# Miniprotein binders against Uncharacterized 14.6 kDa protein in sodA1 3'region, part 14

Target 1, 131 residues: Uncharacterized 14.6 kDa protein in sodA1 3'region, of Leptolyngbya boryana (Plectonema boryanum) (p51586)
Amino acid sequence: MQTLAQMDILVVDDDPDTRDLLRFMLEDEGAIVTVAPNAKEALSLLERELPKLLVSDVAMPEMDGFELIGRVRELPKGETLPAIALTAYAREEDRQAALRSGFNDYLTKPVDPLELIRLVQQYCLAFPPDA
Short names: E, the ipSAE of ESMFold2; O, the ipSAE of OpenDDE; V2, 0.75 times the mean of E and O plus 0.25 times the DockQ between their complexes.

## First folded at step 8 (miniprotein)

Design W3
Fold by ESMFold2-Fast, scan of step 8:
Structure W3 (fold): chain B 131 residues (1-131), chain A 120 residues (1-120)
Amino acid sequence: as target 1 above (131 residues)
Amino acid sequence: SPEEIKRAVEELKRLAEKLGAVLIVVTFEGDDPEQLRQAVEWIKRIARRLGLDVTVRVEGDTVLIAVRGLSPRQAKAIAAYVRIIARYLGLEVYVLVVTGDSPEELRKAIEELLRIAKEY
């Protein structure tokens, strides 16, 4: 039933409704979700302990998701952290920019929560953590 | 009027809480028929994917949507999603998480909401 049991996931988005939506949907699948309202707070959390997966908005004030993922990839053990971008960019060129910046995948806004769960399962359950 | 609709939705919420079930009631207001249709279709799509019951009533540029069968967590998540798409489409929206899913009581409450909306 719960397909993401005990998976630690960090969700970063400056919109509180988006944070609430994604947290509730992922927690219903058993995930342990931490939320951050901006890239700086996310980076502080990531420097202390890496989650199993990062979900991050691209278009945030101050430090955007592109800058955030670049900083994450420089952290110890951050190079291989699965990361999914949430983007309003519809153009293929802009979507490819997210992948080149270091994200593993992307979803377009407004996010379909069921597509998010499916994509998260792909990255978290392909090689689950040691039991 | 938005204030009359809000009062009716609050009354519906109190009525539904008596029944011990959870639902969402959403009211949209806007002048663009395409944006209202888009919002309705997006809500129907997510409800269909979740296997949920959806009731939609349209009166002029006011749309009332009720979704039943949700857990409290799912209800809050869907309410947040509705607010997100309303902002994306530039629509005014009133969203309440309501407890109650008796078909007869819900139907009467929705009819009363629509009566008030038509009056103004």
Scores: ipSAE 0.209, ipTM 0.536, lowest interface PAE 3.2, mean pLDDT 74

Design W4 (at its last look DockQ between E and O 0.88; V2 from the best seeds 0.00; counts 0 for: pTM E .625 < .8, unsure alone 63.015 < 70, SAP 76.02 > 70)
Fold by ESMFold2, look of step 9:
Structure W4 (fold): chain B 131 residues (1-131), chain A 119 residues (1-119)
Amino acid sequence: as target 1 above (131 residues)
Amino acid sequence: SPEEIKRAVEELKRLAEKLGAVAIFVAFEGDDPEQLRQAVEWIERIARRLGLDVEVRREGDTVVIIVRGLSPRQAKAIAAYVRIIARYLGLEVIVAVGASEEDIKRVAEYLAELLKRAG
């Protein structure tokens, strides 16, 4: 059963293993997945066309995920793009910091792929592809 | 040498990808039992979600996980997740992919011995 059929998702992470894992898990659920290895490439893609959902690592070289989401929120229609952060930070204070940066939600690393799928499904149901 | 071991593992991965149905041997090693338990739990959960058979054996500071029935794409994803887990928990890891459990165990034992001798 493919619960994410035709949902366009951008995954941003500088770790190739994370990109491979998350691409597979989401595509196995029917999503259309684009991957980017860094924030600058991700921003270039986002400036051309917004996906239905952004999943981004926060700890990336040069431009981190907090800077990326800040730039995204300044894009046309980017202010409402659902975005999930992948972070090492688990305390309540760290959660609040991620949300204040502009992300809608977060998952702690190492990412549990099943929790990622559940959370992505939650946002894709709330923001269907034809909305 | 470590470079020869790495190339041999890559060749086995290519062969397994061509065969379709795949099995993966994973050996985690570390002296923190809780980290080993966490690694097993994470692999078991994803394997069950994907409908894959999993067998776990623990001996001392080593845990061996055998996952069966994978497609090549699933094997690539599981191998990626195994490496992520090992890096995050600070565990040493060996991943071997093959068409049968016996082949996987044989390759993993051979690679483990080569790594021991190289060290």
Scores: ipSAE 0.616, ipTM 0.795, lowest interface PAE 1.0, mean pLDDT 79
Fold by ESMFold2-Fast, scan of step 8:
Structure W4 (fold): chain B 131 residues (1-131), chain A 119 residues (1-119)
Amino acid sequence: as target 1 above (131 residues)
Amino acid sequence: SPEEIKRAVEELKRLAEKLGAVAIFVAFEGDDPEQLRQAVEWIERIARRLGLDVEVRREGDTVVIIVRGLSPRQAKAIAAYVRIIARYLGLEVIVAVGASEEDIKRVAEYLAELLKRAG
């Protein structure tokens, strides 16, 4: 019910159906969603203006989500940007690798869009880090 | 052919989206009853949590799911989700969205005719 009103979210995934799914579900909650088909385009967007939250697939051609989040964390204001990983990794070791790489959280593919919305709400509607 | 059916459904979906969507029609085809059951369960779960009306029809190796009461964005999201589910479970899928009750009925009748022709 518009619980994410005016929240700027960047979604990165090389699958167009996943980008459509997440964009339309988040927009139905009131979010302003930007989508990128690869890490390179995502990084270009992030260097211009940071969103409130990043949602990124880990397994992408050319530059993967691990490399992307590492570079995001090096940006001057990118250190505290909330970031959620979308991963096909089922093992606990692989999920911990996402967290160690700089992501704040993760969801396993195929993503339950309602679980994603719940997790996005947790990061977007929580108190600011410096509150 | 399956490709002709897919193209026709995509054309109907594009038209329905232009008029706004209140329902989605999904047809899953597959030989594994467990994969079909999982697909139905996943769609029913999201629909139930969103407070949507769900109708399920089974015809042999084909399951048709109709979800009503959607916003246009929810309809587009569920259409994308069913394509993701189909790829993950190895099912063939046909999806279409409708705007009004009359458009929904017309799309359903057209899809039924397409499925009969494909066999």
Scores: ipSAE 0.470, ipTM 0.735, lowest interface PAE 1.5, mean pLDDT 78
Fold by OpenDDE base, look of step 9:
Structure W4 (fold): chain B 131 residues (1-131), chain A 119 residues (1-119)
Amino acid sequence: as target 1 above (131 residues)
Amino acid sequence: SPEEIKRAVEELKRLAEKLGAVAIFVAFEGDDPEQLRQAVEWIERIARRLGLDVEVRREGDTVVIIVRGLSPRQAKAIAAYVRIIARYLGLEVIVAVGASEEDIKRVAEYLAELLKRAG
């Protein structure tokens, strides 16, 4: 299927396996996927051009996902960029922390690629592309 | 030796890339049958989502999964997912990617035995 056709998605995760997996699964749905191995590189990319959706690991060295999303929200049009956190924590308090930090939603690791696709579809529909 | 097997796996990967057709063999080992079952279910779910053929073999604490008809890109993604699952569940895993099922089976069978011996 091509449910995410032409949608720009940035995936940020320090694990190369996660990047490879998610890139493939999202591209298989027609998305245009960019991956970044850390928050610093991700932020550089985001400053140049905002994607349709950000998917970011939370637990990253140097700069974690919470800090990253905070920086993103300070960018022009970054306030409304849909963002999904990938977290090792499944507790409700951790979910709330992700939401309070600026993420729109979260998924627990190990990420179920099909669940991610469903969630991405949901948010892409909720936030239509620019004219 | 493990090193010899590793070299063989790499050779098979190169051959698979050249031919553009891939099969992947996954060997999980663990003493918790529920973890093994869960690992299988996750892999099968992804493989089937991609329209791929999956065969599962179980022997004691070892589960072998063979996925057929993969593109090199699909194999790379599935291999990545397998490693993610293994790390999460604390399972020992060997992933072999090759040009043919037969070639992979030979290597995988040996690797599976090594895993059993190593615990």
Scores: ipSAE 0.711, ipTM 0.887, lowest interface PAE 0.5, mean pLDDT 84
ESMFold2 (binder alone), look of step 9: mean pLDDT 63; pTM 0.530

Design W5
Fold by ESMFold2-Fast, scan of step 8:
Structure W5 (fold): chain B 131 residues (1-131), chain A 118 residues (1-118)
Amino acid sequence: as target 1 above (131 residues)
Amino acid sequence: DPETVKQLIDEALKYAQEHGVVVIAVVFEGDDPEQLRQAVEWIERIARRLGLDVEVRVEGDKVVILVRGLSPRQAKAIAAYVRIIARYLGLEVTVIVGLSPEQAKEIAEEVKRIAKEL
């Protein structure tokens, strides 16, 4: 059974393998996934129409995920857009930096597919899957 | 033992051809047994999520993982995941794909490209 049927999700990551994996995992649950290779392309998409959820890598060249989320929170409807950070940093200080920057949650790379689906359900649906 | 690893891979490819399914054989190489263990654990988790059959064989400093019953789309996803894991853990990786002759040549070429580039 598809638990994310027709949920519009934007995935931003400069690594094509990560974009392919995340798109596959989310589409396997029924989501409609748009991918962007960098923050500037992501912003262009977000200015046109907001998805139900943003999943973004923190460490990207030029405009990183911290700057991206700051810009997203300034958009008219962007203040409450659920956003999940993808970070290679295992240290608590780096995780807290993502939350302070405006992300609602975070996942460490390499992404655990089950944890990704759980968090996406938590932020896109009224009731979290493990509640 | 290189000959034993080759034999395991050949058996996986023969199975794929006989049953008309996509089979991926992954060989991780590295000096750190903890990194090899983590690679196996991550592959097993995603395979379990996707309902796939996984067989793991340890050969000295090499780990051979056989994943059976893949659709072409699943094969592409697993190949991408294998590359991500190898880069993150600092492991050398070889990916080998067995496909039926008429199915998903595009996916087979993509996975073979991945194997050569890692």
Scores: ipSAE 0.021, ipTM 0.341, lowest interface PAE 4.7, mean pLDDT 73

Design W6
Fold by ESMFold2-Fast, scan of step 8:
Structure W6 (fold): chain B 131 residues (1-131), chain A 118 residues (1-118)
Amino acid sequence: as target 1 above (131 residues)
Amino acid sequence: DPETVKQLIDEALKYAQEHGVVIIAVLFEGDDPEQLRQAVEWIERIARRLGLDVEVRVEGDTVAIVVRGLSPRQAKAIAAYVRIIARYLGLEVAVVVGDDPETLRKAIEELLRIAKEY
């Protein structure tokens, strides 16, 4: 069953394989996925229209995920946008840095498909549907 | 060589798109049994999530995984996941695409023979 039907999700990662994989996994659950290859393009998209959830790599060239989330939190409707960090770093200090920077949660790379879906559901399904 | 692996995977995807093939065989090579086990587990999880058939064959430091029932789009997703896993776990990987289980079985046997030789 599709548990993320019609949820708009923005995925940001500089690795094209990661963007393809995450888009496919989320679309399999019914999500509408937009992908961006870097933080600058992601920010341009976010300034036009906010998704229901942001998934962003932390370690990107030029503007990293920490700078991106800081910029997102300055947007009026962006201050409460659910955001999940993707990180290759498993140390507790690095994970806490993501949370302190404004992310709501994190996942370690390579992404576990079931963990991604569970976490996305947790943040996307918190709001009651129009039903 | 990462570029050689990427080229092999790209050719496999091109074959799948042109011939409507839905079977992919993946071969992982590595020194660490735990990393090989992790690669198998991650591929089995995504394949199960997609409702695909998976068969695994282990021989020493080499693991072959066959995934059947793929659409061309699913094949592209699995190929991307395979590249991600190999890179993060430090494994060597080869991908073979076919539309006949017997042909894939022979290809896997040949890849395992080559791995054993080196």
Scores: ipSAE 0.345, ipTM 0.575, lowest interface PAE 1.7, mean pLDDT 77

Design W7
Fold by ESMFold2-Fast, scan of step 8:
Structure W7 (fold): chain B 131 residues (1-131), chain A 118 residues (1-118)
Amino acid sequence: as target 1 above (131 residues)
Amino acid sequence: DPETVKQLIDEALKYAQEHGVVLIVVTFEGDDPEQLRQAVEWIKRIARRLGLDVTVRVEGDTVLIAVRGLSPRQAKAIAAYVRIIARYLGLEVYVLVGDDPETLRKAIEELLRIAKEY
């Protein structure tokens, strides 16, 4: 009954509670989840092997999610890697900034677990997403 | 009243230990009944979405939540989610798991320290 069986997903967030929640929610659906506490560690992982999906917080210290996604899009197979932004910003202009930076979609914090699963399924099961 | 909160926590912990229940304690800061109502509804909504058997008891500004039938993995996920929601609502929460004595002891010790000081 697992809808994300063996999908490799990378979750990036500087908050350990958010990382634990997202990992458990996705693993409950069968995903194989790798977590990273910051963009620098995420980039090191992405340069070695790309997951099927990236889920990243936008607001992180030092290197934020905007810089992270820009770097990801420069990787050979990273141009089409599905990426979902997690943002505390409620304003439309900030949401649009995430999309313009290279993310395919976004979710606002606090994350609704069912909305996250639905969106992840959309990008993993209908891969690659149509532009 | 710190002594009343301590007594409620002690009773809840005894219940959790005896019945193998994950217990979540939410301490509401301030006196706005609407914030407390919203917190309770959020917790119930989360529980329903996660398919959990949840009992909620409200005593003054303290909310006691008993969850049954969780695995250790599910308990950790619930703890993380409750902490995120509490942070969003400006509430303090303490999550207790009845199957790890050392973690429970440390959580109890921290709760009692806070109750004594405030």
Scores: ipSAE 0.025, ipTM 0.404, lowest interface PAE 5.8, mean pLDDT 71

Design W8
Fold by ESMFold2-Fast, scan of step 8:
Structure W8 (fold): chain B 131 residues (1-131), chain A 120 residues (1-120)
Amino acid sequence: as target 1 above (131 residues)
Amino acid sequence: DPETVKQLIDEALKYAQEHGVVAIFVAFEGDDPEQLRQAVEWIERIARRLGLDVEVRREGDTVVIIVRGLSPRQAKAIAAYVRIIARYLGLEVIVAVVTGDSPEELRKAIEELLRIAKEY
């Protein structure tokens, strides 16, 4: 059973293995996944059309995930876009920083793909399509 | 060369889509028994939650994990996950997507990989 049928999800991470992992796991649940290797490309995609959910690495070269989410929250209709942070930081203060920056939730690296799917289902299935 | 390995995996997955029987062969090598145990635990957990058959073998400082019954998309996901956790735990890794037209052909391919791993 595909629980994320036709959900548009954007995955941002500078590690190609992480992009592959998340894309294939989410596609196995029926999602339509777009991947971006950095925040600049992600922002270009987001300015064109918002997905139903954003999954983004925090630690990226040049523009990090904190800067990216700040820019996303300023986009038309971007204020309420569900966003999940992927962080290598184990400390509670660093995790709380992700939430304060504008992410709705976070997962620690290495990402447990089953925990990611559970969390994605929570956010995608809890919010109705845009009116 | 990581790009060559990725291309070979992608080719094997395309072949699997045409023929259907897929398994992942994973060999972790490392000096820390706890890191090896953790890698096995993480792979076993995801595989069993997906309803996949798992076989684990310990060969000295090498642990071999075989996951069977994968769809091509699941195989690609698990191969990526294996590479991620190997880097995180500081382990050397060999990951191969194994395809065949029948369970018997798949078994023979896996046994050939095990023979090679023992010789390393």
Scores: ipSAE 0.490, ipTM 0.721, lowest interface PAE 1.3, mean pLDDT 82

Design W9
Fold by ESMFold2-Fast, scan of step 8:
Structure W9 (fold): chain B 131 residues (1-131), chain A 120 residues (1-120)
Amino acid sequence: as target 1 above (131 residues)
Amino acid sequence: SEEELRKFAEEVRRIAEELGLVVIAVVFEGDDPEQLRQAVEWIERIARRLGLDVEVRVEGDKVVILVRGLSPRQAKAIAAYVRIIARYLGLEVTVIVVTGDSPEELRKAIEELLRIAKEY
């Protein structure tokens, strides 16, 4: 009855509190969550196997979320992977930059748990893995 | 005082960890009632999503939130969320994790925490 049962989701964020929070919220809905503390580790995981959805912080040191999503879109089958950006940016211009970089959508930090679940459901359930 | 509350929180966490039950007590402090209200709302929303019992008590510039029925993983998640919310809203926060292997010990710890929070 969990709304995200067996959905494989990768969460990327350099803040351990944010990784713990997002993993728990998604797992409560039945998702199978993998977490990565930076873009390099995320890319290593994505090269092995693509999840059903990527959730990534934008403002990470060394390789940011914009560079990460660009690299993801170059991976085999990575072109259509649903991806949600997490951003602390208040300006509409910065939010639009996330979409232009290749993300499908965005959420502002601190993440509202209900907004996160709703948006993840939108991309996982409206576009199921076999459609 | 804040120092006395912090020492008490540390002692409660240490004792409760030996007992094995989990509850979280959160104390937010701040001068802006709207920030305190928002913190309460956000914590209540995540607790409701998780199907947990939440009790909220407001006294002046302090808000005490009790969340019961937690697994250790749920406790870590809520503690993380509380820290994120406090940083965002500019609030001071004390998080007390109570573990124990009897309902009576848990009840006593919660009552003692609330008593101390009210005094300071």
Scores: ipSAE 0.284, ipTM 0.538, lowest interface PAE 2.1, mean pLDDT 76

Design Y1
Fold by ESMFold2-Fast, scan of step 8:
Structure Y1 (fold): chain B 131 residues (1-131), chain A 97 residues (1-97)
Amino acid sequence: as target 1 above (131 residues)
Amino acid sequence: STVRITVRFTVEGDDPEELAEQLRQAVEWILRIARRLGLDVEVRVEVEGDTVTVTIEVRGLSPRQAKAIAAYVRIIARYAELILGLEVEVRVEVETD
């Protein structure tokens, strides 16, 4: 049993430790993970082919996660691409900013592996949300 | 290579067993990653009074694998006091063998 079998996920973060951590967590569940060290490189990958899920740090130099998600939403089929924001702080203002910018949800660092997998399943495998 | 990690948490006023359960869940993911990588891992989570101690020893690591495990522990440690509001002491030692 691998709940994310062959699911293509793009992880964007300027911190190599975070990229390694997220890759290992998701690959443990069978996902196929591509990593990018910045938003510009991520956008180049997204323009070629969309993954099934985007996981992106908000606080990146030059092009931040807010600009990245805005541009993603303009790509063909990008409007509905599930996207999860990563933030270094457990602050309500950061969560609201991420959601307002176009992300579907957020996670705080350090990432809880079970919470990450739960959100990935929710946005990629779940039926329409129940009331 | 070998990675030895010792983490001590002081939980004044709160339930140390609750923290221990949260830490056991985090440890489970380290163990799952280690098994996928074919690694030998020993983990102990101990509660004594208001102190929770987690000891992790990982053997048979490549440098890349040691980096991944050390990174996870460093990330947890970096935010432990901020997120949990607890006194935390973390010791991480990487040994090439």
Scores: ipSAE 0.015, ipTM 0.238, lowest interface PAE 8.1, mean pLDDT 74

Design Y2
Fold by ESMFold2-Fast, scan of step 8:
Structure Y2 (fold): chain B 131 residues (1-131), chain A 97 residues (1-97)
Amino acid sequence: as target 1 above (131 residues)
Amino acid sequence: STVRITVRFTVEGDDPEELAEQLRQAVEWILRIARRLGLDVEVRVEVEGDTVTVTIEVRGLSPRQAKAIAAYVRIIARYAEYLLGLEVEVRVEVETD
């Protein structure tokens, strides 16, 4: 079944295998996925048009996910854009850091496909209102 | 398409035959589930010297499925070494037809 029909999602991760995997998982549920290999390219895309959801790795070279989300929150309508952080390790400090930086939630790598879909559905409700 | 996964464990002070037997038991349960799901999977567990090798081959996949499975296995393999501190080598190969 397709639970994410026509949801525009931007996935940011410097690892090509992770981008391919996440794209596959989300598109299999009907989502429209755009991928970016780094935060700079992601910002360029976000400045043109905002997706319904952002999924971003925290640990990226040059500009990390913390800096990325900070800039996203400064964009028009970017303040309320749902964003999920991807972290390599599930330490309490890392989780709190992601939330404090502006992410709405987090997932740990390697990503559990069912947990990813569940969390994405939670933030991509089209109707009725998302809460 | 076919995805072949090879996992090598190096055992220093332990019995590699005992590890191999434990792995064979775990693999048998996984194979039972795979067959029920209609997946064409073959698994081999081999011991040579202090090394135990597990080879998993998944056949009948679309190119898209094969790529996704290979990517997922590579990701898991990277984290397994860091999290567990084990001396394990993982190789993933994709053959498209």
Scores: ipSAE 0.015, ipTM 0.312, lowest interface PAE 7.4, mean pLDDT 74

Design Y3
Fold by ESMFold2-Fast, scan of step 8:
Structure Y3 (fold): chain B 131 residues (1-131), chain A 97 residues (1-97)
Amino acid sequence: as target 1 above (131 residues)
Amino acid sequence: STVRITVRFTVEGDDPEELAEQLRQAVEWILRIARRLGLDVEVRVEVEGDTVTVTIEVRGLSPRQAKAIAAYVRIIARYAERLLGLEVEVRVEVETD
């Protein structure tokens, strides 16, 4: 069973282990995952072609996830791109900050695979299967 | 492929054998569940001085599964130390076929 068959997802995180883990979790469910080690590279990829979903760490050096999502929302078709924030902190204020910055939802690290998959499935229904 | 996880707990002022015995009981329960799920898992609990070492070995994995498990354990280890304030050292080794 693959619940995310052929879904294009961009994962952004400056930690290689986190990128590998998230890629494995999503690809195990059938997704097509592209990874980026920082917001600058992610933005370059997003300007070229949008994925169906963005998963991004908020705490990155240089350009953080909040700045990244703000710029994504200004791209053509980027305004409605589903985006999930990843944060190392469990505080409610972190959820509020992510949502206020433009993310659709958030998850705390370490990421629970079941929570990630369910959240991705929730947002994948916002787009047609052939888009 | 095989993933070996080594977790070292340093116990100050308490009896490390007491912690080791509690961990051995928890391990037996975990192994029973793992066998029901079809996982080939071996766990060892050892005491040396003030240190309790738990070694977990998971076999029969694809290289991709092994890499993912190793990455997951490394991430959890960093957050466990930060959030719990425990003196814990975690080592993860991947042996690909």
Scores: ipSAE 0.014, ipTM 0.304, lowest interface PAE 7.2, mean pLDDT 74

Design Y4
Fold by ESMFold2-Fast, scan of step 8:
Structure Y4 (fold): chain B 131 residues (1-131), chain A 95 residues (1-95)
Amino acid sequence: as target 1 above (131 residues)
Amino acid sequence: STVRITVRFTVEGDDPELAEQLRQAVEWILRIARRLGLDVEVRVEVEGDTVTVTIEVRGLSPRQAKAIAAYVRIIARYAEMLGLEVEVRVEVETD
């Protein structure tokens, strides 16, 4: 059964296996997934059309996820776009950095598929944060 | 579909701290599979100082099998980045 029917999601990660994994998981729930290998390509896609949710790796070469989310928040209607950070480290410092940079939430790598689906449902289908 | 994961490592050759990280990764995979309601079987074989852990996950759709295989490959790369001396093999049998 599809719990994310036609939900448009952009996944950004420099690792192709991670992109494939996240795409497979979200599409299995009915989502329409677009993937980007880096922040520059992600920004080009976001300037054309905003998805319902952004999932982005923090640690990417050239432009990292922190810079990416900062620029996203400056786009028209990008201020309120739900965004989830993917981080390789469970350190509190790294989590706080993601939230301070503008992400709504975070997940540690390797990504738990059930936690990802739960967060996607939380930000796209349930009450908004602070409800 | 079925995913078979084989992890092989040498106990005396491994740093105890890094061996603990490998154990955590294996348990994480098992936890995910069971929470998804998947049929999972684990076998551990010890010969001398070599330990082989085989994990078989059955009852998967072809898409789920590919996703789990990708998870294992990502975890294996993380183990390599951490300097763990382990051999990881993943095999997918699609129905």
Scores: ipSAE 0.015, ipTM 0.267, lowest interface PAE 6.6, mean pLDDT 72

Design Y5
Fold by ESMFold2-Fast, scan of step 8:
Structure Y5 (fold): chain B 131 residues (1-131), chain A 95 residues (1-95)
Amino acid sequence: as target 1 above (131 residues)
Amino acid sequence: STVRITVRFTVEGDDPELAEQLRQAVEWILRIARRLGLDVEVRVEVEGDTVTVTIEVRGLSPRQAKAIAAYVRIIARYAEFLGLEVEVRVEVETD
């Protein structure tokens, strides 16, 4: 099914394999995916136009996902943008850090495609885009 | 394009986390293949305590082959990080 038809999603991850995988999974469900290799490029894109959902790795060089989400929450309409964190470690403290920093939820790597799609559906329904 | 995935491990080395990740990857590959109407071949070989699973997905676009290979490589790296005794090989043949 095209369960994410025409949903604009920004995926941020410094690993090109992870970006390709996430883009493939989301586009397979009908989403329109933009990818960024680092937080700086992601922020440039977000300042230009907000997507309906942000999916971001937390462990990136230079500006990490925690700093990125902090900047996003300061953007116009960015305070309510749904955001999902990707973390390599399933430690509770790391997951709680992602939530405290401003993310709405988290997923551990390697990302379960069905879990990702489920969360995207959940947050797009819970946080409908502004008219 | 074709993606061949070979996973080799020893039974019963009790590795529930790796087994779960590998099961999830196989299910994902099969789901994508079925949805796209692709040709999938799975072979399982057992010799002594060693199990080798080979999965071939054919009829892929280059983009699809790259995506599937990337998923398998991510899982393989995670297994290495956990110190698991498993060999994962991914081969992509573009056409």
Scores: ipSAE 0.015, ipTM 0.305, lowest interface PAE 6.0, mean pLDDT 73

